# VHH binders against Protein DOG1-like 4 (DOGL4), part 87

Target 1, 232 residues: Protein DOG1-like 4 (DOGL4), of Arabidopsis thaliana (Mouse-ear cress) (q84jc2)
Amino acid sequence: MSKMRNLVEEKFLEFYESWVIQLELYLHQLLIAHNNNTMSETELRHLISKLTTHHKAYYTAKWAAIREDVLAFFGSVWLNPLENACSWLTGWKPSMVFRMVDRLRKSRVVLVEAQVKKLEELRVKTKFDEQKIEREMERYQVAMADRKMVELARLGCHVGGESVMVVEAAVRGLSMGLEKMVKAADCVRLKTLKGILDILTPPQCVEFLAAAATFQVQLRRWGNRRHYVTHS
Below, E stands for the ipSAE of ESMFold2; O stands for the ipSAE of OpenDDE; V2 stands for 0.75 times the mean of E and O plus 0.25 times the DockQ between their complexes.

## First folded at step 9 (VHH)

Design g82 (from x2, 16 letters changed; framework vhh_7aqx_2; at its last look DockQ between E and O 0.01; V2 from the best seeds 0.00; counts 0 for: pae O 13.1 > 2, placed apart)
Fold by ESMFold2-Fast, scan of step 9:
Structure g82 (fold): chain B 232 residues (1-232), chain A 124 residues (1-124)
Amino acid sequence: as target 1 above (232 residues)
Amino acid sequence: QVQLQESGGGLVQAGGSLRLSCTTSGRTFSSYHFSWFRQAPGEEREFVGAISWSGGSTFYADSVKGRFTISRDNAKNTFYLQMNSLKTEDTAVYYCAAGSELYLPTSADEYDYWGQGTQVTVSS
């Protein structure tokens, strides 16, 4: 049986569809900038700022939505099954972004030794931060199986307003824990992105952002084609 | 949250040097990008220079590039604008700013916190 979408899911679906359309338009501008050697540093910085503002808008909307219903972000209806399969705590896995960075070593604008060292330091730190979040999530999942939660679940087997209310309060408490976890993961994502952009030159930032946007757009297209064919 | 206070402004002759300081209060100094903007009478605030949260990236307006240097000292919660080879056109009120954006901002609307301003007057 299909689940009905709640208002949070419907609102975020509408937001996300328009957000992805705008991302594709920015990707087009990034690719033009990459092929245009006459663009000034000021013009490149302006374009990079538009992209980073666009990403910030996503997290602003996401955090407003998870405050209302964090569970909407686990198995999101605005993402196809392939996008959902590739998610780590409701979004991209921070360390995977360094795969996009690795391509810059073979671009026409080669990374200098100092940048390579800073990127490796950031990669190590990012993986360490990821591991801390994963351990926190594991502790959260183990806590859900403790004696008190088992007792509350058994109480919920009784139909009636008061027992239902007790179970609903427990579910709200669990959702608040997940909200904190998702925000912590998003902070690692934003810190990783901020770190990479700080290390790279403006032309390298354009190439990096173009590679990341291309991957996101192509992953969505591949997953949508599979979903359309199989209706999975 | 973050409060900013400029110092080091004053009167200087063309060709001279000045160093402006901006002292910050509050936590997370190392998480902020810092910049200097200036405003001459009757004009909009214009970008002068910026330093990223890590100190690893700097950017300057073309009009000051090669003459001005921005730096930060995280231990002192202070950042600086070293102004060399000053011109009469550099006369303005200089403002320091702090911002938390993902990329080093160069637009005034991307900065969250502002100082009161310090007057720099360059005589001929």
Scores: ipSAE 0.686, ipTM 0.868, lowest interface PAE 1.1, mean pLDDT 86
Fold by ESMFold2, look of step 10:
Structure g82 (fold): chain B 232 residues (1-232), chain A 124 residues (1-124)
Amino acid sequence: as target 1 above (232 residues)
Amino acid sequence: QVQLQESGGGLVQAGGSLRLSCTTSGRTFSSYHFSWFRQAPGEEREFVGAISWSGGSTFYADSVKGRFTISRDNAKNTFYLQMNSLKTEDTAVYYCAAGSELYLPTSADEYDYWGQGTQVTVSS
């Protein structure tokens, strides 16, 4: 019974499954570009743009879906439990992406001093924006819980036409506030990604995007394997 | 919405120089990538070069690399195309464009806002 999906969840599940399949196809192209080094700068930029367009398409679809049901994105049916456990406000935590950038510095990617300085400035800005959202979310959740509890208590003993309208208004208010917070978090994610891609060279962008896609694909595969492993 | 207006076009002899400007109005200038495209009669619009929203990244078409330079001045809400060593092949209407994509766009369909164009004519 708890496995039944509403219309928003069903539609986004179909979208997300298709979106991840396409991400895996782009990952294959990123790995070829990284390993073979036969592509021109123009060709690399074209591939990077396809990846960034694919990422923006995810947020376009997500923002349409959260208008209808933002709560579906907290504990999503299209993600396995491991993926859900790693979420911060319905997605990857912006400040954590810099761990991936740091790991690239240990690979074949060489960052010059100017890039390192700009990345550190971006890391600080990202952390600041992230903390602002966390504080606003805390204030919102406290205010919503207090307001909703008081309004429901004042309804007293009845559930009827006017009581239904007050409950519906309270639920709408919660959903609208959460939608704003999720969009704000997504904007920090997009600004962080945009900043990283601006600082890195095209070959470095390819390696970064490949690492990010690999992590996402592996997290999905490992989380899914837990449910299908058998013993002989 | 962002409004873009080119200026600085005109007639110049081959080997000469010309500086185009594109001024912006509307939302935050600093959030946009900017690009120059050009179009000769009967031809499709051609990418010339682009500068990222931060100014930290530039990219140029091979045909203009080393001769053209893009810069931006966020305080003046303006970006520029400095054209040196001009050739008759550079004759075209030049358009400035702005886009908010995640990565510096080099394709015309990745740009949301366009100026009306300024004519550059290079004579022999």
Scores: ipSAE 0.489, ipTM 0.801, lowest interface PAE 2.4, mean pLDDT 84
Fold by OpenDDE, look of step 10:
Structure g82 (fold): chain B 232 residues (1-232), chain A 124 residues (1-124)
Amino acid sequence: as target 1 above (232 residues)
Amino acid sequence: QVQLQESGGGLVQAGGSLRLSCTTSGRTFSSYHFSWFRQAPGEEREFVGAISWSGGSTFYADSVKGRFTISRDNAKNTFYLQMNSLKTEDTAVYYCAAGSELYLPTSADEYDYWGQGTQVTVSS
């Protein structure tokens, strides 16, 4: 059954496709910068700023869209199944990026002890914040089965117009909670990203962002191959 | 999605030279590392050589080092394998590949896109 995409899904799909194309362009620039030792610190910072602005634009668009229909992001049609499977509360899991940072540590990138310490502190904090959000998410999910909903379920199909009102109210309540949790998760993502970029030097930032962007792009490619999805 | 196409294969005598080309589709040619692999009948596909996205770094298998040279032309979206002093042991299907890793990979599984291959036959 071709799930009729709602308007929010269609609009965001178009946005996301364009956003990913731009990300790929930035990835190219990051790779060039990473392999070009002649770029000045100012140039590197400018590139980093472009990337951060690009990510901020994504969240701006996302937050506008979730106000209309947050449920659209739980089963995002603009993502392939692999991307969806790897999603935590409609996006990347913040703690995952520290694995990318660890890879930097093993590469040609020399992190000083002070950086390592700060990164570890940030990792711990990020993990704590994730867990807090997860607990709250569970609360909202469980709350969907409130007394009225459970009673409705017990009564089965013999419920009239009142049943529709009860379900709609429950869905509205859940949606409000989900929107809150998604925003909270996004805040953790943004804070984590900012934290990492504040700890790393500009060259290290470029390498990190290149790695992150590469991973995102590759994940999409892998998923598309697996499911025979062709993206323009 | 990047498409790769090999050309330039054929029959050559031992001691001769051959130049293979790989043309790529897309606008992101400069963002990829490129490599050549080869597969002889009954053997596994083996690494021949690779060139970095910038063209500043190359790496070759020991079996072809000093005889083969890889280069790229970003303006033409093409990279090359110059094969000199060819030996009968160089007979194989040659494949070009593209990868987007931050490092220059030497393993086949680290490349994302592959050509269809071109036959190179070196006679005694």
Scores: ipSAE 0.000, ipTM 0.223, lowest interface PAE 13.1, mean pLDDT 88
ESMFold2 (binder alone), look of step 10: mean pLDDT 79; pTM 0.809
OpenDDE, second read of step 10: ipSAE 0.000; ipTM 0.224

Design g84 (from x2 with S30E S100D S107D; framework vhh_6qgx_2)
Fold by ESMFold2-Fast, scan of step 9:
Structure g84 (fold): chain B 232 residues (1-232), chain A 124 residues (1-124)
Amino acid sequence: as target 1 above (232 residues)
Amino acid sequence: QVQLVESGGGLVQAGGSLRLSCAASGRTFESYHMAWFRRAPGKEREFVAAISWSGGSTFYTDSVKGRFTISRDHAKNTVSLQMNSLRPEDTAVYYCAAGDELYLPTDADEYDYWGQGTRVTVSA
């Protein structure tokens, strides 16, 4: 129902705006911690925990919302056009976070060889899981264009009233397939984050999370400024 | 469901050693972080040591660093706490806990499953 879909979009827009504001506050704390050598390991771990709990809250809210309307996450109204253009299956591409990890190799915080090896193993696994999902999405898109779906689209044009049930069932099936793929992609994202954080020391975790959050916040700001730059 | 059963507690003289074990069953244990907490007489539960789901990361409270070692055996679904150079202030009931957070937790509220505890008494 269109009213329910609009309410899902409005509710998640309100949630996301508040979530981003809190992310920026945590980012500020991470940047202070990164530039301050007086914080204890316990204090760093609490800060990392605050941010990772915040990310879990996002996925909890997202999975509740996609159960109601997964299509709201394809071309999201709470994201600007640049953020939407950079999305891979409704979020960040899992392999992209290893670019943030690679920056740690060039920082003053040195990765030991054992960490480099474990990160490379995780990168390979993440890319494999990512490619598996990409193959599923390709099969889904092909299935949407097959002869049976084309026939159902024609029936939607020719049939008025009571015979729309077959078309409605097909549309529900499409939504359920997308929900499954989005959740699969989110599970790869969460497993990738959990793996990286397990390999890194607390100071390295702070630097990694600060870099990732900085990129997310800056991407949003760049996209929001696009209109003013174009019109100035 | 994850179920945790502790063993290895007992009475030991100051300077002695004990090895605590925690056996896990039920849900996929390999995806869970594991920790040891303790509750001394008249005090609240406090963090002692934690080991990540992979076994690759460990964290200890300052008072036990260099004396206690946490380890896990993925094949046996067990987590152990080797306690060396024990002190009277280590006297407590020791609890093992399991949690499925993104980052290795140190707060009791972030652990979902708990054992019933095993008593450690250090004399002298």
Scores: ipSAE 0.706, ipTM 0.860, lowest interface PAE 1.0, mean pLDDT 86
Fold by OpenDDE, second read of step 10:
Structure g84 (fold): chain B 232 residues (1-232), chain A 124 residues (1-124)
Amino acid sequence: as target 1 above (232 residues)
Amino acid sequence: QVQLVESGGGLVQAGGSLRLSCAASGRTFESYHMAWFRRAPGKEREFVAAISWSGGSTFYTDSVKGRFTISRDHAKNTVSLQMNSLRPEDTAVYYCAAGDELYLPTDADEYDYWGQGTRVTVSA
């Protein structure tokens, strides 16, 4: 059954489809750059800048959308079930990217000891930040079942006009809390990405970004094949 | 909002050294990449050097490599540019800049805050 989409879902769906197409184009460029050792450092930095700008654009759009309806992102209609299943608080789990970094270590890319140490420090910090957010989310979920919400739930089967207003107000309050959690998670994502790119050299950044983009694109393809999802 | 104030400019003979300093206001200095740009008379602004928010990465324009060193002090909220072996071609107004991009940028458009600049003159 096709879920009825609200305006926020429709707009973001359109945005995301376009965004993914552009990501695939950048992925192609990243792969060329990775396989072509003739690119200058300046050229690599330019490509990295394009990708980081692209990712920044996503969060700009997301944050604008969540201000209107954060709940849209907890049932993301622009994602297939596999993508949704792999999501942590409406996005990728920050600590996951360190698996990609580990792949770099096993590849022809040689990380110096100082880089390895910094990456480990960043990994520990990222994990700590994730756990902190998860604890807050748990607290939020428990607090959601307060006296007021329980009372509203009891009334839910006999909701008159006035009760609907009260329920809507309550849902808005809950949404505000969720928005804060999502933003916090996104901050950890951005900080983690920033940290990794700060530690890596431009060639290493290109390889990392290529790996990340490949994973994202393939996850979408696998999910679409399995569930026959069409977003167009 | 971040305010940047440059200092350390002046007149120096070719082959001499100067140390520029940029003081940043605010509590979020640690989140910003810092860079130095310069504008020579009759020329456009050009990138000189940048240092990442963590200090873990630096980048220099080719013409200053081996001569200039960028550093930052988080405790003092300052970024410095040590300029050695100065040349007449280094004569310019030097600007400090701050940005919060995910990657360390070299493009001036990717920096959000700018100082007023400090003049460096290198005589032959």
Scores: ipSAE 0.021, ipTM 0.409, lowest interface PAE 4.3, mean pLDDT 88

Design g86 (from u3 with S100D T106I A108E D109H; framework vhh_6qgx_2)
Fold by ESMFold2-Fast, scan of step 9:
Structure g86 (fold): chain B 232 residues (1-232), chain A 124 residues (1-124)
Amino acid sequence: as target 1 above (232 residues)
Amino acid sequence: QVQLVESGGGLVQAGGSLRLSCAASGRTFSSYHMAWFRRAPGKEREFVAAISWSGGSTFYTDSVKGRFTISRDHAKNTVSLQMNSLRPEDTAVYYCAAGDEFYLPISEHEYDYWGQGTRVTVSA
């Protein structure tokens, strides 16, 4: 309990390993459903529901963890270096999923005009929300070099309980700011995913979710294999 | 307080049609999924049809596919169920429901707001 940061990282590592194993199992079910054109709409909706519930469980666990130690999600120990390098504010970049949707349109997904229009409207909204968060993160990074932070760093060199408490309060404030931005980014991710699934038909949802899960699983596999080879 | 009010129920002969409407009172449901459920005498409440918050996705239980059409009017905060080719087994109390789940739900447990119901009787 006295080492809450280490405890948070270990607890989330355990959660994430189990979560990824279950994601791979759901991916297998999605691929089977995608290749089996005889599944009923009810069966497809049940499978899509299992995956959306799985993603909601991830964000529930993540938000509990970042409340305790948001910095654990910047350079996460449960992610390999490749996964960390591809992260935007501790997760996938919302606008990038539209590149995935575009790829699906070129492969096999037959989208009607109404769907194309709604996807474009959602893309514009998502990009706007994403850029708003990027501006906040930019302001946050600039504030790290702000006069107040420079003064606090200087003050922290002096012996005394007052300077220690002031530095601790500043670090807590920085962590709360990061938590707010991470949650805002995650809300854009969830809104984007919800919007795409609302626009797509159940077979198209299965294809989209299969593509998304495939990308996530393959990125993890590539990074794990590459790290093993380089020993660095 | 949030209230959903159903209307349009009644008695109709087999093969006939009815249009049910659900109106939201005091609150808009433009961000909510809307659904119709029914409960027949001696049976549990069952799912009938749902429409997503955007209107882009709809889902129907197998027994009503091709016969029922769900639609919504965002300007009026209403959801409608057009019931065609009615059968005696469609006899039930029909309930309007609203929920804000991530994906369009088909379980009654995932809907937060409910109307009091409107009775539909289909004679043989």
Scores: ipSAE 0.013, ipTM 0.400, lowest interface PAE 8.6, mean pLDDT 83

Design g87 (from u3 with G99S F102W S107E A108P D109S E110D; framework vhh_6qgx_2)
Fold by ESMFold2-Fast, scan of step 9:
Structure g87 (fold): chain B 232 residues (1-232), chain A 124 residues (1-124)
Amino acid sequence: as target 1 above (232 residues)
Amino acid sequence: QVQLVESGGGLVQAGGSLRLSCAASGRTFSSYHMAWFRRAPGKEREFVAAISWSGGSTFYTDSVKGRFTISRDHAKNTVSLQMNSLRPEDTAVYYCAASSEWYLPTEPSDYDYWGQGTRVTVSA
């Protein structure tokens, strides 16, 4: 039975549960701010700063964890199956957040033409960066099945110290490659998030962050609450 | 560590103009928000203007809005503050600051790196 978790998985699960609870509290504050026209620009900037600091804390914890065990993020025990089904390279797909941006067109706070142009430029760049990462990941996966890996698997059958050392070095190299790829994907996420926040006004940032947090929270709740109905 | 060096300060008459420049060392400049703060004799440090890491967002304190313009040149790793219609109340030491925060901050405590300052004196 392989129901046990490693220490990295257990530690990050504890972190993530607390992080999501705090995200829900910030979502509550964002929704109050969005429905309340009395908050000053300074107050809105402070609230946006709390959210960005919260997201920054997530990536700080994630990068520390992947340095120890990057594979924990490909089989994430802290996510339900629905959340895992929606993951792209251990996290949200960067271009997906533009769906939240599109909702701003139906808001009281309308985007001006200059913002629409900059958001479209950012969308195109984000999609390009996504596709570049996808091609790099495909090349990495193909390399896992090449002749050199087959030869290393064969060497793994020998109990000699020299062959064990060579196999361990190769496995470490593969893990380092995955860590680099995950960080590259996270950098695209961070550039996309920062870019959107850079283009939007504080009220628009509040609305965008509220939409993004609502989606994340509801996806988790939906996956956790669903009942399986079996007709047999 | 990022080093910031200000220049362009001096003495100017009320109604005049000055352009301050801030040069940042290192390749990390493009990931930082940049801001100008000032400290008048005997007063606390106050926010003046900020520009985001991409240059897409700018923010000004009410007293300088319409008179001051902040800009950045990524190729030269430089941030500039164009000050027009200067008033005696603008007399202060002006500081360039850099922040690694994700969202453009306005509080001094949110800025990680600071220059030594350049003095601006506006005569009546």
Scores: ipSAE 0.014, ipTM 0.446, lowest interface PAE 7.4, mean pLDDT 83

Design g88 (from u3 with S100T E101D P105S S107R A108P D109E; framework vhh_6qgx_2)
Fold by ESMFold2-Fast, scan of step 9:
Structure g88 (fold): chain B 232 residues (1-232), chain A 124 residues (1-124)
Amino acid sequence: as target 1 above (232 residues)
Amino acid sequence: QVQLVESGGGLVQAGGSLRLSCAASGRTFSSYHMAWFRRAPGKEREFVAAISWSGGSTFYTDSVKGRFTISRDHAKNTVSLQMNSLRPEDTAVYYCAAGTDFYLSTRPEEYDYWGQGTRVTVSA
């Protein structure tokens, strides 16, 4: 099992490093597109499609990895401590992206009343789904401390064939519960992202995606530089 | 570890074309961003073009946009620069560079490995 956890961590670390490098390259293209203002709608849609496909690739790889070892995502070795500290159920908090959307309201690109209304409806729905998951996680944490789990922990101190099997079954159950919650959170993230992109025009999508990618890239850079700041 | 060898330089008339190639040796070619820089006589190294490790993203300096095209061949471990509509101001030694930085960079100091250069002379 420990070998399985190490293998999952190794595979996802390799994937994530490549994924982040490509995200930064797409961010560079987004910033050029935003600043240039000469790209056609077709060119902008193609760039948005590249980013959408890139994010889908992340969740495809993540869901394959969590099926094998969901605990690798709670304190991930491919994330620095700052990135880990800022995570909500193994990723970004869905409602946070509406702060980036609010930035668009102050930009040169004007949001029309119909877009503002649809974004508000999506924000309310996203917040509701987010709170539902938070309540489920709270119930999960409470269940981990109930009398049955305490009894199973006591049995784990005395290795015998039957008690070992009961403890292993309980641990598998806990992992399956976490996998379900992480996947539910990721579904809210994907629905929120898709919803925003469906409401925005291509130039507004480029601005939104650039803001989101900039935040992810800068957070990673700040966390990675912690070592130098501590020693300087 | 990566070693880079450039080829394809030479003398060409204004309005002509040249294709530069950079052959990379080493197991990690696929993980590197690749770039072309040039140095004209009496000037500092300047950025020309870059291509991401996947080949999906390219970036060019303004003076070469629409004239130069950067490409890479993962099977052959090569990066190429197709130079069309050459101008006398394009006269320089052209260098291939490889880097692992997060984003495509225009800064020479953000590239880890460099070739020895290939000379391009454009006659008026």
Scores: ipSAE 0.000, ipTM 0.114, lowest interface PAE 17.3, mean pLDDT 80

Design g89 (from u3 with G99P L104V T106L A108E E110A; framework vhh_6qgx_2)
Fold by ESMFold2-Fast, scan of step 9:
Structure g89 (fold): chain B 232 residues (1-232), chain A 124 residues (1-124)
Amino acid sequence: as target 1 above (232 residues)
Amino acid sequence: QVQLVESGGGLVQAGGSLRLSCAASGRTFSSYHMAWFRRAPGKEREFVAAISWSGGSTFYTDSVKGRFTISRDHAKNTVSLQMNSLRPEDTAVYYCAAPSEFYVPLSEDAYDYWGQGTRVTVSA
């Protein structure tokens, strides 16, 4: 099994590097669209659809990988230390994107009052969904420290029959619980992204997606530059 | 999109060596991780070795670790499996395999492109 887990990490690393390169190419297209006010609504919708499909592809690959090795996503090898430090439950914190949305209020493509109300309602809902997941994760972590789990960990230091089977069952339960939590967090991310795109006009969607992609690409570059300079 | 052709199989005495090669079609080759599987008489197909599309990482089943080496040559569009210290238990048809997508979880059913196989017989 350990060889399969190492291969999962390697495969996802290769996937992620390619996925980020494609994201950077889409970012270039988003920036051109944002600066070119002559694109039709149909053309803008096609570009937004490409980004939406790209993000769905990420979650499709991620959920397949966590089914095999969820722990690979806690301290991922395909992320640099800065990206890992900024992660919330294996990905971006959903409420963070509303800071990017707030920038649209001061941009070329202003939000109307009806949109502001819907975005605020979505922000509140997203924050409550986050807090619900955080409480569940806290309960999970507390359960890991329970006396029963401490005793199971102690038994795991000894080999032989009955004790091995009990420890194996506990490890399976741990992995299943983490998979459930990661999927729950990813569902909040997808609902938040879809909700924002549903509220915004196509030009506003382009600006929002450009801001999000710029942040992701720059965060990766900042972290990678640090590693290169230190030669570690 | 990807065509895989294995070569290098044959008859060898226990303790001997063979080098298997898998030739893949041009442009799409470097976008795929590659794997070797084998099927012994009367047994199910099993994983043997895999190499990442970059060639930076390799993985082996425990029974061949230290004896087999998988490698990739991007200039020749080939993946090779160097088999040393061969045992009668290594007797099988060896298959080169690649997935249809850039990333899929490793398992036999995750591979869509397969070669015809090359036969390896190790005599006692």
Scores: ipSAE 0.000, ipTM 0.112, lowest interface PAE 15.9, mean pLDDT 79

Design g90 (from u3 with S100E E101D F102L T106Y S107T A108S D109A; framework vhh_6qgx_2)
Fold by ESMFold2-Fast, scan of step 9:
Structure g90 (fold): chain B 232 residues (1-232), chain A 124 residues (1-124)
Amino acid sequence: as target 1 above (232 residues)
Amino acid sequence: QVQLVESGGGLVQAGGSLRLSCAASGRTFSSYHMAWFRRAPGKEREFVAAISWSGGSTFYTDSVKGRFTISRDHAKNTVSLQMNSLRPEDTAVYYCAAGEDLYLPYTSAEYDYWGQGTRVTVSA
């Protein structure tokens, strides 16, 4: 149902809007760098470092926020419905990033055999970690329907100090479980991103980061346009 | 499948304007992202501008930003490039291109369909 924004949602909405604006500025710098053959390796590494720091800032802010209210990240108010529909455990699905790497194979900068092998090993590892988290989420969802949770929900329909305390403890446990799963998913995302950047050359890193940022920015713009309601 | 035909090329004096048009034939034009690339004599193809399938996102190479404007007309199945303040270094054959994905809009490999090109010559 309709939910009023809490303080965590308001703060993260403000943070996220600023973060996306900065991502769009970095995307333009990445596109310029890709089209310009005069940039030195040092300049490219500096730009890659800016993007890496920017993504780390996102996870720092996210992990602080989920500690306070992890449920804010399931159906987030700072994301449009299309962005929310494309989310896997509150963010991008780690294996999806390899679709952007596959696009890189069509670029003017060719991947060498050693890079292809390392990327395939990383893809397999990422998929394995992803499946492990999916199994944990399935166990969590099954546990939500078990006898104990049904009884706690029933108990919560009655007024009383003891029942309130028991329900609050259960809700805290559920939130902690979700927080651990979201952090585990985010760790896979960060490991995958770092792994790709470690395998790629600086020009290839720029192309990869540009592809990722372009997809994220476009998805947001598409979703915002398709869900816009004109008030007459 | 889509076929692309460019038009509007020609000879223009520096500081002048020219409008290129690309007509798409095929039922899937509205599902494709469109771009303009150019190739100067003796050089490789370089990115000029791109527009998403919805028209909601546009991308430009730095050297044409503020001078060139890309647009699309879904009713006419066309994409246009309005070129203002033309410079001798803009002299090239201009190609329109179509692709299903816009992850790397500045990369020619992203585009699966290409026109034959239209020649633009900017005199000093």
Scores: ipSAE 0.000, ipTM 0.200, lowest interface PAE 13.4, mean pLDDT 81

